# Ledger of designs, part 14: VHH binders against Tubulin glycylase 3B (TTLL3B)

Target 1, 358 residues: Tubulin glycylase 3B (TTLL3B), of Drosophila melanogaster (Fruit fly) (q9vm92r272to629)
Amino acid sequence: LEERMAFIEDYQQTQARSLLLYVREHQPAELISENGTIFSTTLDFALGKVKKMVRHAEHYSLDDARIKPPTPAEIVENQTFMVQSTDVLKSNAKFKVSEKVMAEYARLAGLYLDQIESLRPDYRWDGSRNLWILKPGYQSRGIGIVIRSSLDDILQWTSNNQNKKYIVQKYIERPLLIYRTKFDIRQYMLLTITDTKVSIWTYRDCYLRFSSQEFTMDDLRESIHLTNNSVQKRYKNKTNRDSRLPKNNMWSLDQFKNYLRIMGAPDGSWSKTYNGFKQNLVAVVMASLDETELLQNAFELYGCDFMLDEHYNPILIEINSTPDLSPSTEITARICPMVLKDCIRVVVDLPKNPTAAT
Below, E stands for the ipSAE of ESMFold2; O stands for the ipSAE of OpenDDE; V2 stands for 0.75 times the mean of E and O plus 0.25 times the DockQ between their complexes.

## First folded at step 4 (VHH)

Design d36 (from d10 with G98T D100S P110T; framework vhh_7sr4_2)
Fold by ESMFold2-Fast, scan of step 4:
Structure d36 (fold): chain B 358 residues (1-358), chain A 125 residues (1-125)
Amino acid sequence: as target 1 above (358 residues)
Amino acid sequence: EVKLVESGGGLVQPGGSLRLSCAASGSIFSDNAMGWYRQTPGKQRDLVADITSGGSTKYGDSVKGRFTISRDNTKNTVYLQMNSLKPEDTAVYYCAATPSWFELSTGHYTEYDYWGQGTQVTVSS
């Protein structure tokens, strides 16, 4: 219940930010009509909600106790806002205000969004669609993952699939694209556990996986939005896809570095990205460690999937404890056997005394 | 623990040549990237050349066309052929190996690099 209430609050806050992002990104004249059905009170509500978020983020000493149930008046206000804002964002409903008034709302939206994004940099990955990704709690190689935008649909989906214990996460609506196409980066992580020590390792090499179609938010199909090779290998590449992208939908790290050079990315962009991988992975492992496991001699290989933002900051999408190591392309045929060989070297060879190796 | 051992340094006259060798011992893997760096007293280390496990090379601007890096994975050795040596090439030359797996420790984000102790190259009459 508490988790459900927390999610509903997150969804509503995201809806307010989504409306303001939409207003900021469109010309005032495009947002209004004499026959408009949306009134300025909807914008007032969104601005008030984001302003409250800014104040809350700035003042940690304020009571951060668990979410209280909304009052009857607050329930009505939230319901009205959700209906009106959804009509704008999903049905292109127009505001019944003057262009001058809309321009002022756009200016205020920009100010408040800049403020909250400065305090919450992760909000810069969000668009105006309020999309969420739902993943089953078990490892599935992309199977059973769905993208939803409706609060009711999300709540119904999780209720109908309680046996799979779905995790609900905000969908990244503004990833870095290469030639208008979505990609992720497969980065391997090795976890080694001895009697007294847990060590986290990142592999030096990685590869990119491309969607078979150009990125668009007009269609939420898995062929566009899920870059996992188990999903993408089922689809043919579309004819309007940029010809510079590989037919096998993978790039090596060297090919990506060459792309960065050609496109004029800042020096050190890859180093920044790789350091971000390290920081993300350490944070996740630290959050999940069980001290009991430290007493078992073991190792675990993980496939970690990242996307990048426009500044080459990595965004961790998922960690797969059963990574696919099959030679599905020339790139995986080269990398996967090396990863496995190098795992044995870390587990077996590094602990060996050099004098015993001859 | 892994060790990198440099050899081949020495005194040479301007315009001369030297060949440096770096032998990897212990648990250095043949799939690691290898490189040469140099340092003059009071200055930071700079890249001379590096070579990936697949043989792709990169050179510092001051040595391009004069130095050649190569590797022999059967001997776990990387070489630096230095031609047309100049007095400004005088430095301690360090061999470095980038591990295929970088160890990250709880509480710090520092990767582990393998470095040799260095070998002196002096270009002087």
Scores: ipSAE 0.300, ipTM 0.592, lowest interface PAE 1.5, mean pLDDT 78

Design d37 (from d02, 18 letters changed; framework vhh_4orz_3)
Fold by ESMFold2-Fast, scan of step 4:
Structure d37 (fold): chain B 358 residues (1-358), chain A 125 residues (1-125)
Amino acid sequence: as target 1 above (358 residues)
Amino acid sequence: EVQLVESGGGLVQAGGSLRLFCAASGSIFSDNAMAWLRQAPGKRREWVALITSGGSTDYADSVKDRFTISRDNAKNTVSLQMNSLKPEDTAIYFCAAGPSWFELSTGHYPEYDYWGQGTQVTVSS
């Protein structure tokens, strides 16, 4: 119940930000019509939602952090907002306000979005589509993953699939693209646990995985949006896809660095990206550690999937506790055996213990 | 018989350049990350640069943008190009080989399995 209420609140906050992003990204004259069906109250509602988010982020208020059940009046206001904002975002409905009034709303939208994005950097990855990715908790490699934009569809999907314990996450709508194509980066992480210490390790090599066709937000097919090799193996690369992309849908780190150089990326872009990997992985591990849950003299290998934003900031997508080590391409045939060999080398002297992972 | 052999050290003036080489046996070279570490007088060894078997590179902040590590697969050698040398770069430079795992908690690489004898670099001014 609490989880459902938390998700509904997150979805509604994301819708408010989506509307303001849409308003910021368009000229005022393009958003209005004398025959418009959307009124200023819809914009007032969105600004109010984002303003509350800014206050919460600034003050770390315990009262603001608590999710209270909505009142009947609030339920009606939220439903009205969802209908009207969806009509704008999906059906190109126009506002019935003057151009001067719309320009002022655009200014306020920009102000509030700048404020919340400075306090919540992860919000920079969201677009105006309010898309969510639904993942079954026990499956890996893209199996059973779906993308949904409708609150009702999401709630119905999770209700119909309760036995799978679906994880609902915001979809990253503004990823960095290479030759108009979506990619992610596989980064390996090793955790080692001794009687006195937990150590977090990153493997110093990684690789990129590409979708089989060009990126578009107008089509939610897995062949466009899911970069996992198990998903992409089912699809042929489209003939209209950029020919500079590899036929096996993977790049080595060196190929990516070469791409950054050729495209004129700022000096230090890769160093920024890799430092972000380190920060994200440390944060996730530290948030997950409980001294009572630690196994003595154990190790765990993880495959971590990242995307990048337009500023080369990494976005952690998934941590896989059973990473695929199969030699599926020339790149994985090189990297995966080395990852395993190097794990054995690091932990070769790990004392055997009946309670430890081997 | 030494399995890693460094060369290219010497005396150079501040602002100058040197290139260090490390020759490794084929079996050590092909399946290992290759690293350069240095030890200044009275100090412990510090890591300087690393290149993985796949060619990915990493550098200590103190040498970033001045040093470049590279790998020659045909000759089983790793080199360190050192530019804009400073007196504080004076140290014995060691070639080492080991796994490509980097420990985030300490900012260190695991103990390397193979080490060279070291080569002296002295920067005057």
Scores: ipSAE 0.371, ipTM 0.701, lowest interface PAE 1.8, mean pLDDT 80

Design d39 (from d38 with S27F I28T N32Y S53Y; framework vhh_4orz_3; at its last look DockQ between E and O 0.69; V2 from the best seeds 0.60)
Fold by ESMFold2, look of step 7:
Structure d39 (fold): chain B 358 residues (1-358), chain A 125 residues (1-125)
Amino acid sequence: as target 1 above (358 residues)
Amino acid sequence: EVQLVESGGGLVQAGGSLRLFCAASGFTFSDYAMAWLRQAPGKRREWVADITYGGSTDYADSVKDRFTISRDNAKNTVSLQMNSLKPEDTAIYFCAAGPSWFELSTGHYPEYDYWGQGTQVTVSS
């Protein structure tokens, strides 16, 4: 229950930001109509919600323990906001305000969004659609993953599937695309554990996995949005997909670097990305080690999945403790055996416990 | 028998250039990352550059933009083009082969599996 209340608050906060992003992305004249059905109170609510988020992100309310249940008045106010804002975002409903008033709201939206994004940089990856990805809690391998936009649908889905303990995460709406197609990067990480230290290793090769269809937020099908190999292997590439992309839906790192050169990416873009992989993985491992018993004289191999933003900054999506290293393409036929061989070269192969199925 | 043999060292004036070569035999060259390291008199051995089995390169800050590492898997060779040489580049240069992992938490590179005997590079003022 407490988890549901926290998620509902997150969803409502995200809706407020989504409305402000929508307002920032449009000219004021595009948002208004003399016959408009949406009043300025909807904008006032969104601004107020984000202003409260800024205050909390600055840790001024750290003494507040947990989300408290809303009052009946707050429930009605929230519900009214959700209906009105959804009409704007999904049905192109117009505001009944003057252009001058709308321009002032657009200015305020920009200011409040800049404030919260400076405190929560990951919010820069959000769009205006309030999409969430629902994953089964353990051993998903892409099975049972769904993307939903409606709060009611999300709550109904999790209620109907309580035996699976779903994880609900904000969907990244603004990933870097290659030829208008979504991809992720599989980066291998190795942990080695000796009597005296834990060492973190990143592999200096990786590969990209592409979806079968051109990216669009207007269609939530898994063939577009779930780049997992276990999902994409069931799909045939569609005719709306750029012919310069690989038929087997994978690129080597060298192919990606060549793409970066052709597209005129800034010098050092890959180095920036790779350093970002290293920084993200160190942070996650250090946080996890505080809660984990260490097996001495062991190693653990992980498959780490990243997306990139439009500035080639890495976005860590998932760390898989049992990565499949079976070759499925000419790309994986090269890198997967190499990861294993190089794993052995790093570790003493006498008393070690493997981290992943091999 | 595994063998890494360096060549191309010698005496050069500051601002000059040399190209080092390393010929490899006795192992599957294309599966290994290759590296150049150097050791100046009285100093510890230090990493200079490497190139992964897939051709990705990296360089120490002290040599970046002056040195270029490359490999030829058909000939089992790795080379180091050294331009704009400085007296502080004077060292014995070693070729090495090892895994394509980068160690993060301590800043240590992996212990290389195979080493050459080294070639002397001397840069005079």
Scores: ipSAE 0.565, ipTM 0.826, lowest interface PAE 1.1, mean pLDDT 83
Fold by ESMFold2-Fast, scan of step 4:
Structure d39 (fold): chain B 358 residues (1-358), chain A 125 residues (1-125)
Amino acid sequence: as target 1 above (358 residues)
Amino acid sequence: EVQLVESGGGLVQAGGSLRLFCAASGFTFSDYAMAWLRQAPGKRREWVADITYGGSTDYADSVKDRFTISRDNAKNTVSLQMNSLKPEDTAIYFCAAGPSWFELSTGHYPEYDYWGQGTQVTVSS
């Protein structure tokens, strides 16, 4: 119940940010019309919502974790805002304000968005569409994953599929693309438990998985948006897709490093990305150690999926506790058996390694 | 039995180049990641570079863009090409073999399974 209320609040906050982002990204003249149906009160509502978020974030506390039920007046105001903002974002409805007034709202939108994004860097990955990805808890390999933009659709879907324990996450609308195509990076993580400590390991090899066609937000098909090999292997690569991308939809790490070099990425871009993987994984594991039911003197192997933003910062999208290790391509046929062999070396050889070898 | 033998060390002037080699025997070379570490007098051993069985490489910030690690799985060798050498690169350089995992908790590599005896590199001003 509290989870539902928290989600609804997050959805509404994302809608406010989506409207301001849309306003920031368009010229004032493009947003207005003498026959416009949207008034400045819709923008005032969005600004007020984001300003409240900035104030809460500046306190650097979990005080916002206690969400109160909305009053009847607040319900009406939220509903009006949702209708009006959706008309702008999905139907290209225009504001009935002057260009000068619209320019001032665009300035304020930029200022408030810059403030919240400096406090919440993850918000830079969001676009103006308020999209959410719904993943079943016990299904794997992309099966049962759906993308939804409507609050009612999301709530209905999760209610109708309670037995599958769906996870609801914001969809990453602004990922880095390679040759206009979406990808993710599979990074393995090993967790080991000994008498004295929990150790977190990252595998020093990884691979990229590509969608079978060019990225577009105008079409939410899984062949564009879900990069899992089990999803993508069901589709043929489209003719509009860049021919430089691999037919098996995977790149090795070396191929990615070569791409960065050819495209003139800043020196150290991969090191930045990999250091970000390390930081993200440490943070997640440290936050969840007490919730993990691991056996003493045991190990757990995880498949971690990352996307990148335009600055090569990693975005952790999921951690799979039962990763697929089958040889689905030439790349996985090489990497997956070695991941397993190296797990045995770490687990078996740790107690046998020489001590005081400084 | 298991042996890692380094070669190619020596004395070079600042700005010069050296190529180090490591010859491996007594184990399945292609099943191991290979690393170069160095130790200067009075300092701790530090990781310099590594290469996985598949050829994926990583480097310490201090040597990035100057050093290149490579391996030849057919000959059971790993090499380190060192360019634009600086006096602070002076150290004993060690070859090591181990798993392709990096331990995040300590910020250290795992204890390597096999080590060479080291080769001296001296860079004069």
Scores: ipSAE 0.419, ipTM 0.700, lowest interface PAE 1.6, mean pLDDT 82
Fold by OpenDDE, look of step 7:
Structure d39 (fold): chain B 358 residues (1-358), chain A 125 residues (1-125)
Amino acid sequence: as target 1 above (358 residues)
Amino acid sequence: EVQLVESGGGLVQAGGSLRLFCAASGFTFSDYAMAWLRQAPGKRREWVADITYGGSTDYADSVKDRFTISRDNAKNTVSLQMNSLKPEDTAIYFCAAGPSWFELSTGHYPEYDYWGQGTQVTVSS
């Protein structure tokens, strides 16, 4: 119940940000009408929500479990806001305000969004559709993954599938695309636990996975929005997809680096990305150490999936234990065996020669 | 028997260029990342550059844009093209082979399974 409430609050906050983002990204004249049905109170509400988020982030951890149940009045206000904001975002409803007033709201929207995004950089990846991805907690390979926008749909879905533990995550609506196609990066991580030390290892090689379809938010089908090979192998590449994309929907790291060069990416872009991998993985592992009983003299290989933003910052979207290491493509046929061999070298050979100089 | 044999070292003037070579034998070369490390007198061995089995390269900041690492799997060789050499590049340069894992917890460069004997590079002012 607490988790549900927390989610609802997060959803509503996201809606507020989405509305402000929408306002920021459009010209004031485009947002208003004399016959507009949306009032300034909706904007006030959104601004208030985000302002509150900023204050909270400045003084408290956003992960603070101290969620107070909303009052009946707050519930009504939130409901009204959700209806009105949805009407704007999905149906292009117009505001009944002057252009001057709208411009001021746009200014404030920008200000507050900048503030909250400075504190929560992950919010920059949000779009205006307030989409969420639902994943089964026990399943891998994209099975049972759905994307939903409606709060009611999400809640209904989780309620109807109580036998399955679902994880609800904010869908990244503004990912970096390559030739208008969604991609992620599979990065391998190895954890080794000895009697005295926990070691985190990252593999220096990785690969990219592409969707078989061009990216669009107007169609939420898995063929477009999931990049897992287990999902994409079921679909044919569309003919309208860019010919520079691989037929097998995978790139090696070298191919990606080549792409970066071709695109004129800043020097060090990959280094930035890779460093971001390291930082994210360390953070996640460290956060889990207190909660997990460590098995001594153990190791585990993980497949870590990252998306990128427009600045080549990585976004961790999933960590998979016992990742699929099947040679499904020429790319995986090369990297997967090497990862395994190198795991053996680290886990078995290295301990035999602890004096090996690095 | 596993062998890594470096060559191409020598004396060069500042601003000059050298190309180092490492010939590998006794193991499956294509399955290993290859690296160049160097050790200056009185200093610790430092990582210079590496290239994964897949051909991905990385460089120390001190040598970026000056040095280029490459490999030829058909010949079991790795090379280091060194341009715009500086006196501070003076060191014994070692070729090494190892896995493509990097340990985050220690911040250390990858451990290598095999090492060459090294080749002397001297850059004069």
Scores: ipSAE 0.589, ipTM 0.821, lowest interface PAE 0.5, mean pLDDT 91
ESMFold2, look of step 5: ipSAE 0.530; ipTM 0.765
ESMFold2 (binder alone), look of step 5: mean pLDDT 81; pTM 0.830
OpenDDE, look of step 5: ipSAE 0.402; ipTM 0.719
ESMFold2 (binder alone), look of step 7: mean pLDDT 81; pTM 0.828

Design d40 (framework vhh_4orz_3)
Fold by ESMFold2-Fast, scan of step 4:
Structure d40 (fold): chain B 358 residues (1-358), chain A 123 residues (1-123)
Amino acid sequence: as target 1 above (358 residues)
Amino acid sequence: EVQLVESGGGLVQAGGSLRLFCAASGSIFSDNAMAWLRQAPGKRREWVADITSGGSTDYADSVKDRFTISRDNAKNTVSLQMNSLKPEDTAIYFCAAPSWFELSTGHYPYDYWGQGTQVTVSS
């Protein structure tokens, strides 16, 4: 129940930010009409929501962090806001305010978004569509994953699928694209435990996985939005997809580095990305250790999936504790056996020779 | 696939010099620390020197002030300049790269990637 209330609050906060992002990204004259059906109260509500988020983030308090049941008046106000803001975002409804008033709202939207994004950097990955990805709690390799934009659809889906214990996460609407196509990066992580000490390792190599179709937010099909090879193997690559993309839907790290060079990416972009992988993985593992029972002489291999933003910052999207190591392409046929071989070096050889793995 | 090819070894008299080269192919070079290790007959593998992607260097006490590690990222090579060689420096020298990077301590286990290059120092 408390999880449901927390999700509803997060969804409503995301809707407020979505409206402000939309307002910031359009010229004031494009947002208004003499026959407009949306009033300034909708913008006031969105600004108020984001300002409360800023105050909470600045002045962390256990009491303020606690999700309280909404009052009947708050329920009505939230419902009105959801209807009005959805009309703007999905049906291009116009505001009935002057251009001068809209310009001031756009300025305030930018100010409040900058404030919250400085405190919550993950918010920079959000667009104006308020999309959520629903993943089953078991490792299905992309099977059963759905994307939803409607609060009612999300709540209905999770209620109808309680046996699968779905994880609900914000969809990353602003990923870096390669030739207009979505990709993720598979990075292997190894955890080793000796006595009570845990070591976190990242593999030296990685690979990219592409969708079989060009990226578009107008169509939420898994063939566009889910980059897992198990999902993408079921789909034929579309003829309108850029011919420079591989037919097997994977790139090696070397191919990605060549792409960055050809496209004129800043020097050090890959080093920045890789350092970000390390920082993300350390943070996740360290956050889980206080709840983890440690077993002496244990190890576990993980497949970690990342997307990138336009500045080559990595976004961790999932960690798989049972990664697929079967040769599905020429790239995985090369990398997966090496990962397994090199795990033996760390687990068996390193404890005997701390400066050398064979 | 990562390929490292060592060269430059040979027979030299005590007090002499040798320069070892490691040529790297594949995409591991520019972002990774590289190391030289050696193994003498009947002894354990010994770390000799390493160099980070940014050019920071570190050396074993036994070779400090005599050996210099350097890298050329344009040529994908790492080299080891060995001066004032001693009979105790006799070993097979291996160019090595980490397979896994330990994130908590920053420690890197180095893999042997080739047959090495033999260095023999006569008295």
Scores: ipSAE 0.200, ipTM 0.565, lowest interface PAE 2.7, mean pLDDT 79

